# VH-VL binders against Peptide methionine sulfoxide reductase B3, chloroplastic (MSRB3), part 8

Target 1, 158 residues: Peptide methionine sulfoxide reductase B3, chloroplastic (MSRB3), of Oryza sativa subsp. japonica (Rice) (q6auk5)
Amino acid sequence: RGTAGRRRLQVVVAMSSSAPPPPPGSVQKSEEEWEAILSPEQFRILRLKGTEYPGTGEYDKLFAEGVYECAGCGTPLYKSSTKFNSGCGWPAFYEGFPGAIARTPDPDGRRIEITCAACGGHLGHVFKGEGFNTPTDERHCVNSISLKFIPASEDSKL

## First folded at step 18 (VH-VL)

Design y4 (from r3 with light chain G51A)
Fold by OpenDDE, look of step 18:
Structure y4 (fold): chain C 158 residues (1-158), chain A 121 residues (1-121), chain B 108 residues (1-108)
Amino acid sequence: as target 1 above (158 residues)
Amino acid sequence: QVTLKESGPTLVKPTQTLTLTCSFSGFSLSTRGMAIGWIRQPPGKALEWLALIYWDDDKRYNPALKSRLTISKDTSKNQVVLTMTNMDPVDTATYYCAHSWEYMDYYFDYWGQGTLVTVSS
Amino acid sequence: EIVLTQSPGTLSLSPGERATLSCTASQSVRSQYLHWYQQKPGKAPKLLIYAASSLQSGVPSRFSGSGSGTDYTLTISSLQPEDFATYYCQQWYSYPYTFGQGTKLEIK
């Protein structure tokens, strides 16, 4: 009577230790330094708080799996799973990585500016309560120029 | 094509209430991000912002005139109404309604032709 | 409130000349919320430049806008007869929304 030892396959759930988001303000550069490393359009958006034209952004209609990083400092900002089609003409997300997005109310009291918490780069604005069928009913309206998409296949190598 | 048109009385007596209607087409105020503002211009003078109403029924008023102003919308009729109480000759101006989209940079991209309102006894 | 001061009040130039119009804000304004309008006599204002430097659709390339912070400029490289009008800057950065007092561009 051979006791077949049930080898419990311990599925080591490799908890991908997502590196904690860099602390707020961890990336400090002068405006001159930023201008030297960013494209003119990136500088216009990220540092001068410009807005790209609606419907022209590279990531407006992209829904591939991956992570969106700050185009300025490379800090992870959004998961592709939080991206949704809002119809506004810019990439829309319903939440960012914890601590990755800083919020500052605009002086008009209507909109809330969102920036990269690490480098202060301008991303766009967050709107609340617009009635989207998302977990948060928030719309992070983000300039494509402020983002760099990293496909999921490339993240597994980090 | 976006169009706006102001309508209402062109003559108002002092202390009376002015009611202006902005009728618009080419867009809906039920669309997220849409807004309509009122701006006036006394003859030969600068532009003055009066009020703004958003698609979500949020309302903004010029603080100097807030107590006298009421803005409302009827989305089903594509109309925005502005009321201004206690009119005075100093309120004689061309009144404009204008379109804005808050998801863009805030500006007035389309204007009505304006309606001249004279306040006189 | 943010006060926008335009200068000069009146600018007299001839066709073909360069026009430079100034708009100074009482406090720093984000450039994306600074706009220029053109108004001809008896007509409604027309959006000319938005976000300090972006030309509205259909606006000729002879128009340009620049500036940041408190200082903004509208430039017309070579004036055409149809360009003689009043120009207003406007800010939507801070409540209440305000216009400049205007610069009248007239034929010399």
Scores: ipSAE 0.680, ipTM 0.849, lowest interface PAE 0.7, mean pLDDT 93
Fold by OpenDDE, fold request of step 20:
Formats: sequence, C-alpha cells, structure tokens
Structure y4 (fold): chain C 158 residues (1-158), chain A 121 residues (1-121), chain B 108 residues (1-108)
Amino acid sequence: as target 1 above (158 residues)
Amino acid sequence: QVTLKESGPTLVKPTQTLTLTCSFSGFSLSTRGMAIGWIRQPPGKALEWLALIYWDDDKRYNPALKSRLTISKDTSKNQVVLTMTNMDPVDTATYYCAHSWEYMDYYFDYWGQGTLVTVSS
Amino acid sequence: EIVLTQSPGTLSLSPGERATLSCTASQSVRSQYLHWYQQKPGKAPKLLIYAASSLQSGVPSRFSGSGSGTDYTLTISSLQPEDFATYYCQQWYSYPYTFGQGTKLEIK
C-alpha cells in the first residue's frame, strides 16, 4: 500500500513587489513647466492650491477597484480599498500609500494640508478624529482633479 | 433654511458681563464640519471676529479678547452662547452670530440680523 | 495676525460704471481662504464671494473676484442701484481670522 505523499503545492503568492514609492521631492518641475503639462483646472488645484466645488468631482462617488494616482506626477497615492463615503462632497480616504502623502499644518492650527510627497501637488486636507468607522479615523479629503484613477484591470498589465 | 438669531441684553453697564445667545435652525452642531462664530461691529466701524465654536467643541477666540470671552454650545437646544466679561463703552457694537462650514470652505455664509449692545453707565 | 487693508476707503460711482475694490494682505493668503462680504446699512453682512473668485449662490454675475498671494480684487462690472453698500474682505487662512476695514461704495 504505497503512501502517496500529498505534495502541498505551496502557492507562493508572488507579492508583486510594488516599486518603492518615489522618494519625497523626486519630481521637481518649475511652475511654468507644470502649467505647460497640466490642464488649467489641474494647475489651479495642484499648483495654486485651489479647491474643487463639492459634489462635482469625477471621483467623489466612484468606488471601483483600483489605485488613485497623483494627477500631476502619476505617483500612486491611495488604494480604492481605503476610499469611503464621508458625505463631504469630495473623495475621502482613510490612509495613503506609505510615504506617498506629505502633511503640512496650516497657519490656523486646525487644518492639515496634504500634498503628493513626490511632486508637492496639492491634494486637499486631512481631518482626524471625526468618528468615522475606518481603521484610522482619518479623512483625507482630496480634490478629484488632483487624482487619476487607474482601474485594477489596468494595474495587472504592469 | 438656515437661520440664526441673536438674543440678550441690549444695555449693559461698564464692568458687567455680557451674555448673548445665538439660536439657530436649519442645521445642527452635531453635524460634522458645522461651526458658529461671533462677529461684532461698532457703529460705523469695521467687522471684528470674536470667537468660533466647532461641531467637535473646539473653540477659537480672538487673541486680543481671549481673556474676556467664553463660547459654548448646547446642541440639543440649537444654541451657542457667548460671554464677554468686563464690558466697556468701547465694546458698544452690533453683535452677530454666523454659520460656517469647515469642509474646505471657511467663511460665514449665514448671519443673524445682529443685536445692538450698548455699554453705558 | 494678517492685516487686510482695503482700498479705497470710499468709492463714489454712478450706476452703470465699473467698480474695482482692492484688498491687500500683510502676508500671503491662500485664495481658498479669502472672502468678500457685502453689507447694506442696518443689515447683516452677506457672503458675496468665497475662495477669492467663487460667487455665492444667488449673487449676480456682474460680481467677480480675483487675486492671489497678498493682492485681491472685487469687481462689479456694471453697478446697479442695489450694489451701493460697504464691502469687506476676510481671511480664514491664519489665526486670528480678520476682516478688512471695508470699502464704502456710494452713489456719486
């Protein structure tokens, strides 16, 4: 009676080594260079720190699977799994990719601006402790114009 | 529709404490992002911000008047109270309460009609 | 604190004329946090423009705002009789929050 040794196929889930996030400040362009490559609205938001009108953003109500990149430099910023409905009128995330989001306190002592760590592009503000049922209880309130959504089906081709 | 109304004494003696109440409707201070501020305006003069209270009970005061000001809220009554101590004739002004929303926009979009407070002996 | 200086103090114009009001900040203010209010005699201020250039709902299109950094402008393209009032700029960028001293727009 031959003991058939069950070869446990260790499915090595190849964790696709996501390329390390680009170092902070790795994308440097002059404002003139940014203005040449960005749309006027992108430039207004990303570079002039404008604000999108609430409820008008392309990604406000989008909850598809994918990754949100910086519309300026293409750096991955947020996973779709971290997106939640805050009801504020802008895309909301409870965390970014490690090292992808820079934080700068505003002079009022209450607001914290968030920017793309790679290019310095303005994203919006982060609010803490608002009582959302998320892992971090942070709300990254982000302008849709500051983001580019990449569907999961497209990421698998990279 | 958002409405605000100031109430309190219209005459205060010097050194006395002023207590004003802002009663509001059309929104709740239990709602995230909501805030109420107090602004005053002496007759024929400019607007001066006094204090602000947020939905999360964070309070902000004009630094020049901080020692004299207290702001509080009663969410259940839809009221905000401003107290100002040691009133002086120079504090004679129309006092306004106003609504604000902090979600990316920090301005006063709705105002009460204001209440004139005269400080006189 | 950020001091907002408005100019001129008084502007005398006729209906149909263009009005230009200036607000200069002692320090740079982000446009998002610069606002304009209209106040008529005996009335509370009314939000006119928010974030330097966005018209509040119900405000006529003859009103416009522009500017960045330290210099902001309110423009009324063609004055109507109801536009004669005092206008205030206000910043919410830095603590404490401050108003300009106002510009009185009066009928010539």
Scores: ipSAE 0.775, ipTM 0.886, lowest interface PAE 0.7, mean pLDDT 93
Fold by ESMFold2, fold request of step 20:
Structure y4 (fold): chain C 158 residues (1-158), chain A 121 residues (1-121), chain B 108 residues (1-108)
Amino acid sequence: as target 1 above (158 residues)
Amino acid sequence: QVTLKESGPTLVKPTQTLTLTCSFSGFSLSTRGMAIGWIRQPPGKALEWLALIYWDDDKRYNPALKSRLTISKDTSKNQVVLTMTNMDPVDTATYYCAHSWEYMDYYFDYWGQGTLVTVSS
Amino acid sequence: EIVLTQSPGTLSLSPGERATLSCTASQSVRSQYLHWYQQKPGKAPKLLIYAASSLQSGVPSRFSGSGSGTDYTLTISSLQPEDFATYYCQQWYSYPYTFGQGTKLEIK
């Protein structure tokens, strides 16, 4: 599942929105196994639950049509159609694929962590009630490093 | 450019109520994710967190001092106010206000210069 | 309440030496919420390291942080005269939020 495997997925799968997500917890690797396949920054974010600096992520300003997958395990997480401009410096989505996103309150009760349900990779946090004009009034504030974008397929029109 | 400055009395008598104002610029506390905290430091001693107020008016207090503390904001004036009742000589400290943005990893990234408050009869 | 215990209380070193400062939590803290501040005499604290190992903007690369669980370390690889200060660790993991008692780094 390294960078090479990710590029193969990018070429073959253009619209992953119809694919069922892997079962929760279905991708299990040791910390050492994750460290061997993730870049240092991916490991810091996905496994050590860090936060990328705002405005620096590859997908912060990307609005192309496609699907965002977990950078660790390849699970489809978000459709591009749910991405919006929050102005906060991270990719923002108002909704993930059903069953793909797990939620865990932070210990002090202020924020809610979101993780990839399949592998437990840290994505960021979800915020509620911020008043954005979206169907859910939720913002999945997601690190770009936790994601891999898969563009929509061309040539479906003859 | 984010700046914060504490203001208020520098000398209070025991039993009086201390009122401190944090005046800030470079951000608005109505902006999503913004927070202001108060931290004190007795002379030669460690830092002690006192209180925190978020943009959505959620408030947190150090439990050891909660019955004595009130934090509030005036967004139109870019100010946060801390009151502490029943002051005692042990409350002599430098008081700081500090900025945080909760969308990062919850740290105090900008601090005021601090104001020394002496509690003495 | 999570108590952060810093060691040593005072560390006396010469310029050019390596400094190692310890912060031990009374219970496990997620490294994401463990931070280090520098305070010079007469000044407000300044954020150095956030999330255990990430350098704040403008902090020299001679500073580094590491650790997880209950044990965290701040390292200065080659001490400079301006590094004379007191260093505090801080956790924002669990309510109430707490600071360590500090390590005073004295330049010989």
Scores: ipSAE 0.628, ipTM 0.817, lowest interface PAE 1.6, mean pLDDT 89
Fold by ESMFold2, fold request of step 20:
Structure y4 (fold): chain C 158 residues (1-158), chain A 121 residues (1-121), chain B 108 residues (1-108)
Amino acid sequence: as target 1 above (158 residues)
Amino acid sequence: QVTLKESGPTLVKPTQTLTLTCSFSGFSLSTRGMAIGWIRQPPGKALEWLALIYWDDDKRYNPALKSRLTISKDTSKNQVVLTMTNMDPVDTATYYCAHSWEYMDYYFDYWGQGTLVTVSS
Amino acid sequence: EIVLTQSPGTLSLSPGERATLSCTASQSVRSQYLHWYQQKPGKAPKLLIYAASSLQSGVPSRFSGSGSGTDYTLTISSLQPEDFATYYCQQWYSYPYTFGQGTKLEIK
C-alpha cells in the first residue's frame, strides 16, 4: 500500500514528496531484477558500490530547491537545503532524512559507507570533522547517479 | 601534474635506521582525501605494502613490520618521511612512495621511480 | 589478512593471443577495492585497472577486468609486444593492504 504517497500528492500536486522513508529493507529485489531496471552505470554504483568520476555527475553543481530520492527505489534521501558546495567533485549533504540513510563502517576502519536504508543501494561515504561550515560537520559524499532530483514547484505553495 | 620522488641512502649497514623521504608536487599534504603510501620490492620478488599516511594524519602500518616503522609528514616541505629501524640484509629492496585519493576507490595512482636500498656490511 | 593468490605464476604467449590472468582472494573482497598493476623490469608499477573493471586513464581498451567476491580476472584481448610484463593484483578492502605475488607474462 502507498497511503503515504497518496497523501503527499493530495497536499502538494506540483511538489516533491515529503513522506517518511519506507522501513529499512522494505524494498528487496534480486540482483537480476535490479540489473533489468537500472542503467549499467546505475547498477555499477548502486549495486556494485562503484564511485562515479569526480566532477562528472548530473547533480554535482546543482543547487535548485527540491528533494533527492534514491535512483533505485524512489525513497526520499536528502532535502536540497542540506546540500552544500564541498568542492570535491560529488554532491555533498550534511544530513539526510531521518531513518533514510544507513551507515556501515568499512572493514579497514577508515571510511563509513552510506546506503539507502530501504533498498541497500550504495550512495557513497560520510566523512566527519572536515571543517566545512555546516550544522553537523558531516559530509555525505554521494554519487549523483545514485540520486534522482525532484524539483520544487516555482509557483506553488500547495 | 602529480609527481613523486624517493630520496635517502642507497647503502645501509645492518642494525642501522633507514630514513627515506618522499618529495612530491601537484598536490598539498593538507588536501582533503590525499594519502601517501610506502611499498617495497626485494629484487625479483613481490610488492609489499609498508605504511600509509592520510591528509588528516591517520597512519597505518604493515603489522609484520609496525614495531620498526614510523611514517610522518612535513607539510611545509611537501614531504613524507619513512623511518625503518634495525635494518637487516633481508630488507634490501627497491622502496617506492605512491599517492592515493581516498574519496575514490583506494588505489595507488602515481608512483615514484623507486630507490634501491642495499643492507650490507 | 587477505591473501591474494595469482595464477599462473608465469604465462608464456605470443603476440596476438588472448591472455587471462587470475587473482583469488582468501576471503571475499569488495570489487571496488581490487586493483591491477603492470610492472616492467626496472620500472615502477603502473595502475591498469581499478575497482576490478575500470580502466585507468591512458590504458588501452584491449585490457579488461572482471570478477567479484574471491575471484578476479585480468584479460588482454590481443597481446602487443609492450604487454609482456609482470602483473599484480592488490586489495585495499581490509587491513593490512596486500598484493598478489604476481604473474609474469612472457613472450613464447
Scores: ipSAE 0.617, ipTM 0.810, lowest interface PAE 1.7, mean pLDDT 88

Design y4 (from r3 with light chain G51A)
Fold by OpenDDE, fold request of step 20:
Structure y4 (fold): chain C 158 residues (1-158), chain A 121 residues (1-121), chain B 108 residues (1-108)
Amino acid sequence: as target 1 above (158 residues)
Amino acid sequence: QVTLKESGPTLVKPTQTLTLTCSFSGFSLSTRGMAIGWIRQPPGKALEWLALIYWDDDKRYNPALKSRLTISKDTSKNQVVLTMTNMDPVDTATYYCAHSWEYMDYYFDYWGQGTLVTVSS
Amino acid sequence: EIVLTQSPGTLSLSPGERATLSCTASQSVRSQYLHWYQQKPGKAPKLLIYAASSLQSGVPSRFSGSGSGTDYTLTISSLQPEDFATYYCQQWYSYPYTFGQGTKLEIK
């Protein structure tokens, strides 16, 4: 009776070591270089700090599993698990990846602009203390055009 | 549909206090991002921003008039009240209340018809 | 405060002509927070253009806005009789929020 040794296949879950977010300012391009690689709408929002029309963004009502990257430089910005429905007409997140989001107060003393820390691309604004039932009670209001959604690989659900 | 309407006295004596009420419909100041502002316009002159109140009860005033202005809201009545003390003939103007939204862009998208306030002895 | 200066003060044109109105800011303003209003005599101002170049709903396509930094422009490609009014620019970038002094567009 041969004892078939059950080789425990150690599924080395390759923890895809999420590369640490690139350091702030690591992606530098001239405005002319950005204009050459971005769509006109991407350039208008990411570089000229425009705003997407509410309710029209590709990711406004998307709640699939994945990661949202900067549409400009590809830096990971938000996990899908941090996305929530705020009802404002734009994608809303309660937290970004550590160090991925830069915050700059606007001159009016009320608004806080959020940008990609890596490339400086305009994302939108962050609002605090609005009473959302989220871990941070922050609302990162982000233009869909500023984002690129990367779906989670089907293999990670196994 | 969003509507706003100004109400109050149309004649005020010098040194008296003006009280104006903005009654609105089609939205609520309990809704995040909503705001109401007051703007005035002397006859034949330009527009001047006076005050703004946000849904979260944050209040902003024109610095030149801050000491004379008070803005408040009653969300349950859909009303915003503006008071201005020590009125002078120079304060004769059409006074408007207007709706604003702060989620991404800040502008006055809906206006009341305005009310002419004359300051005269 | 940011001072908005509009030019010209008065613009006299005929129907069918092109109108160009200027708004110059004393400091740089983000285009997102520069707006244009139209006001007809005895009426309240009406939002015309928001965020420098976005047309408000119901505004005819003959209206357009452009600009960045300190210099902004409102253009009417072909004037219609109903376009003769006063136009104001306004900024919401810095406190206090300010209006331009207006440009009166009158019929020649």
Scores: ipSAE 0.767, ipTM 0.888, lowest interface PAE 0.6, mean pLDDT 93
Fold by ESMFold2, fold request of step 20:
Structure y4 (fold): chain C 158 residues (1-158), chain A 121 residues (1-121), chain B 108 residues (1-108)
Amino acid sequence: as target 1 above (158 residues)
Amino acid sequence: QVTLKESGPTLVKPTQTLTLTCSFSGFSLSTRGMAIGWIRQPPGKALEWLALIYWDDDKRYNPALKSRLTISKDTSKNQVVLTMTNMDPVDTATYYCAHSWEYMDYYFDYWGQGTLVTVSS
Amino acid sequence: EIVLTQSPGTLSLSPGERATLSCTASQSVRSQYLHWYQQKPGKAPKLLIYAASSLQSGVPSRFSGSGSGTDYTLTISSLQPEDFATYYCQQWYSYPYTFGQGTKLEIK
């Protein structure tokens, strides 16, 4: 039943007039905490750095208007306008939101891992110089399981 | 269907240069993400990685052997060539070429049948 | 250089038994880059398990893989006659890329 008379935490929510990505490292959870909230496949990809089978991801062929967020922490990562068809079997983006994507070279120096800067969730890899017709000549090759698509609302389209 | 086949001499004398060709079909090495590697196996011994060439012409060599190895591709012929200088009887092995797609998890998914190269006088 | 040490060197078992093959890395390897191959006499190696635990298409479900860091395991739950072969682990995490020395699985 209700807890009349109990003081509630007053949340002061700052209204952002610009919506920058959350600070790097601002979302930290233990392995056990992540396992409790992520599906087994999400955990395998986001935390154990696996790769989904090509052509199987929910967002592989999705080109609807909206924003792609980190499936782990909800940080906005990519605008739909940067998504393109690479033909490789994974969602491809030529650019993320400023500061949202962290890059770490693999130890053998061939591939560059990309992670959510806020929570460290594994996204996939970025490739450069592949010759796609895009503004950056970069391809963020991202596991669909690492993402959650937020469609543009009717109000957002106005 | 991806297939690979190794070809070249089966008998080489010490100090000679070995040239092996990997002929492949079912993919093009100009396709983004594609790679071909060479691996050898001396009789009764373990596998040893030798070299790798990517679609963008990036090349990697086993550092123990890199002064003796050259890998190259001829995209028009669907071929990759491995050259190994100054052959010695210790280099007697079955030589394999193998396919990899770097957009997955970096493994050799298709292999040629292999060719035995014997180094002796 | 990452050295992969497999144990045992030879494993003698009967059909129907459970086989457990070990691969230990000299330093930590991400499981994403640790793979297992099967090789029968006179044949090329065949990919079985990639990324430590993912089963390659067409490989029977009695094969499984596990592990992280330095310690990895290949398990065959109920041995069939066609499973008697040599098994190699391989890492593509760090240059140079290396294979283990192999475990020969033979009929007891």
Scores: ipSAE 0.656, ipTM 0.822, lowest interface PAE 1.5, mean pLDDT 89

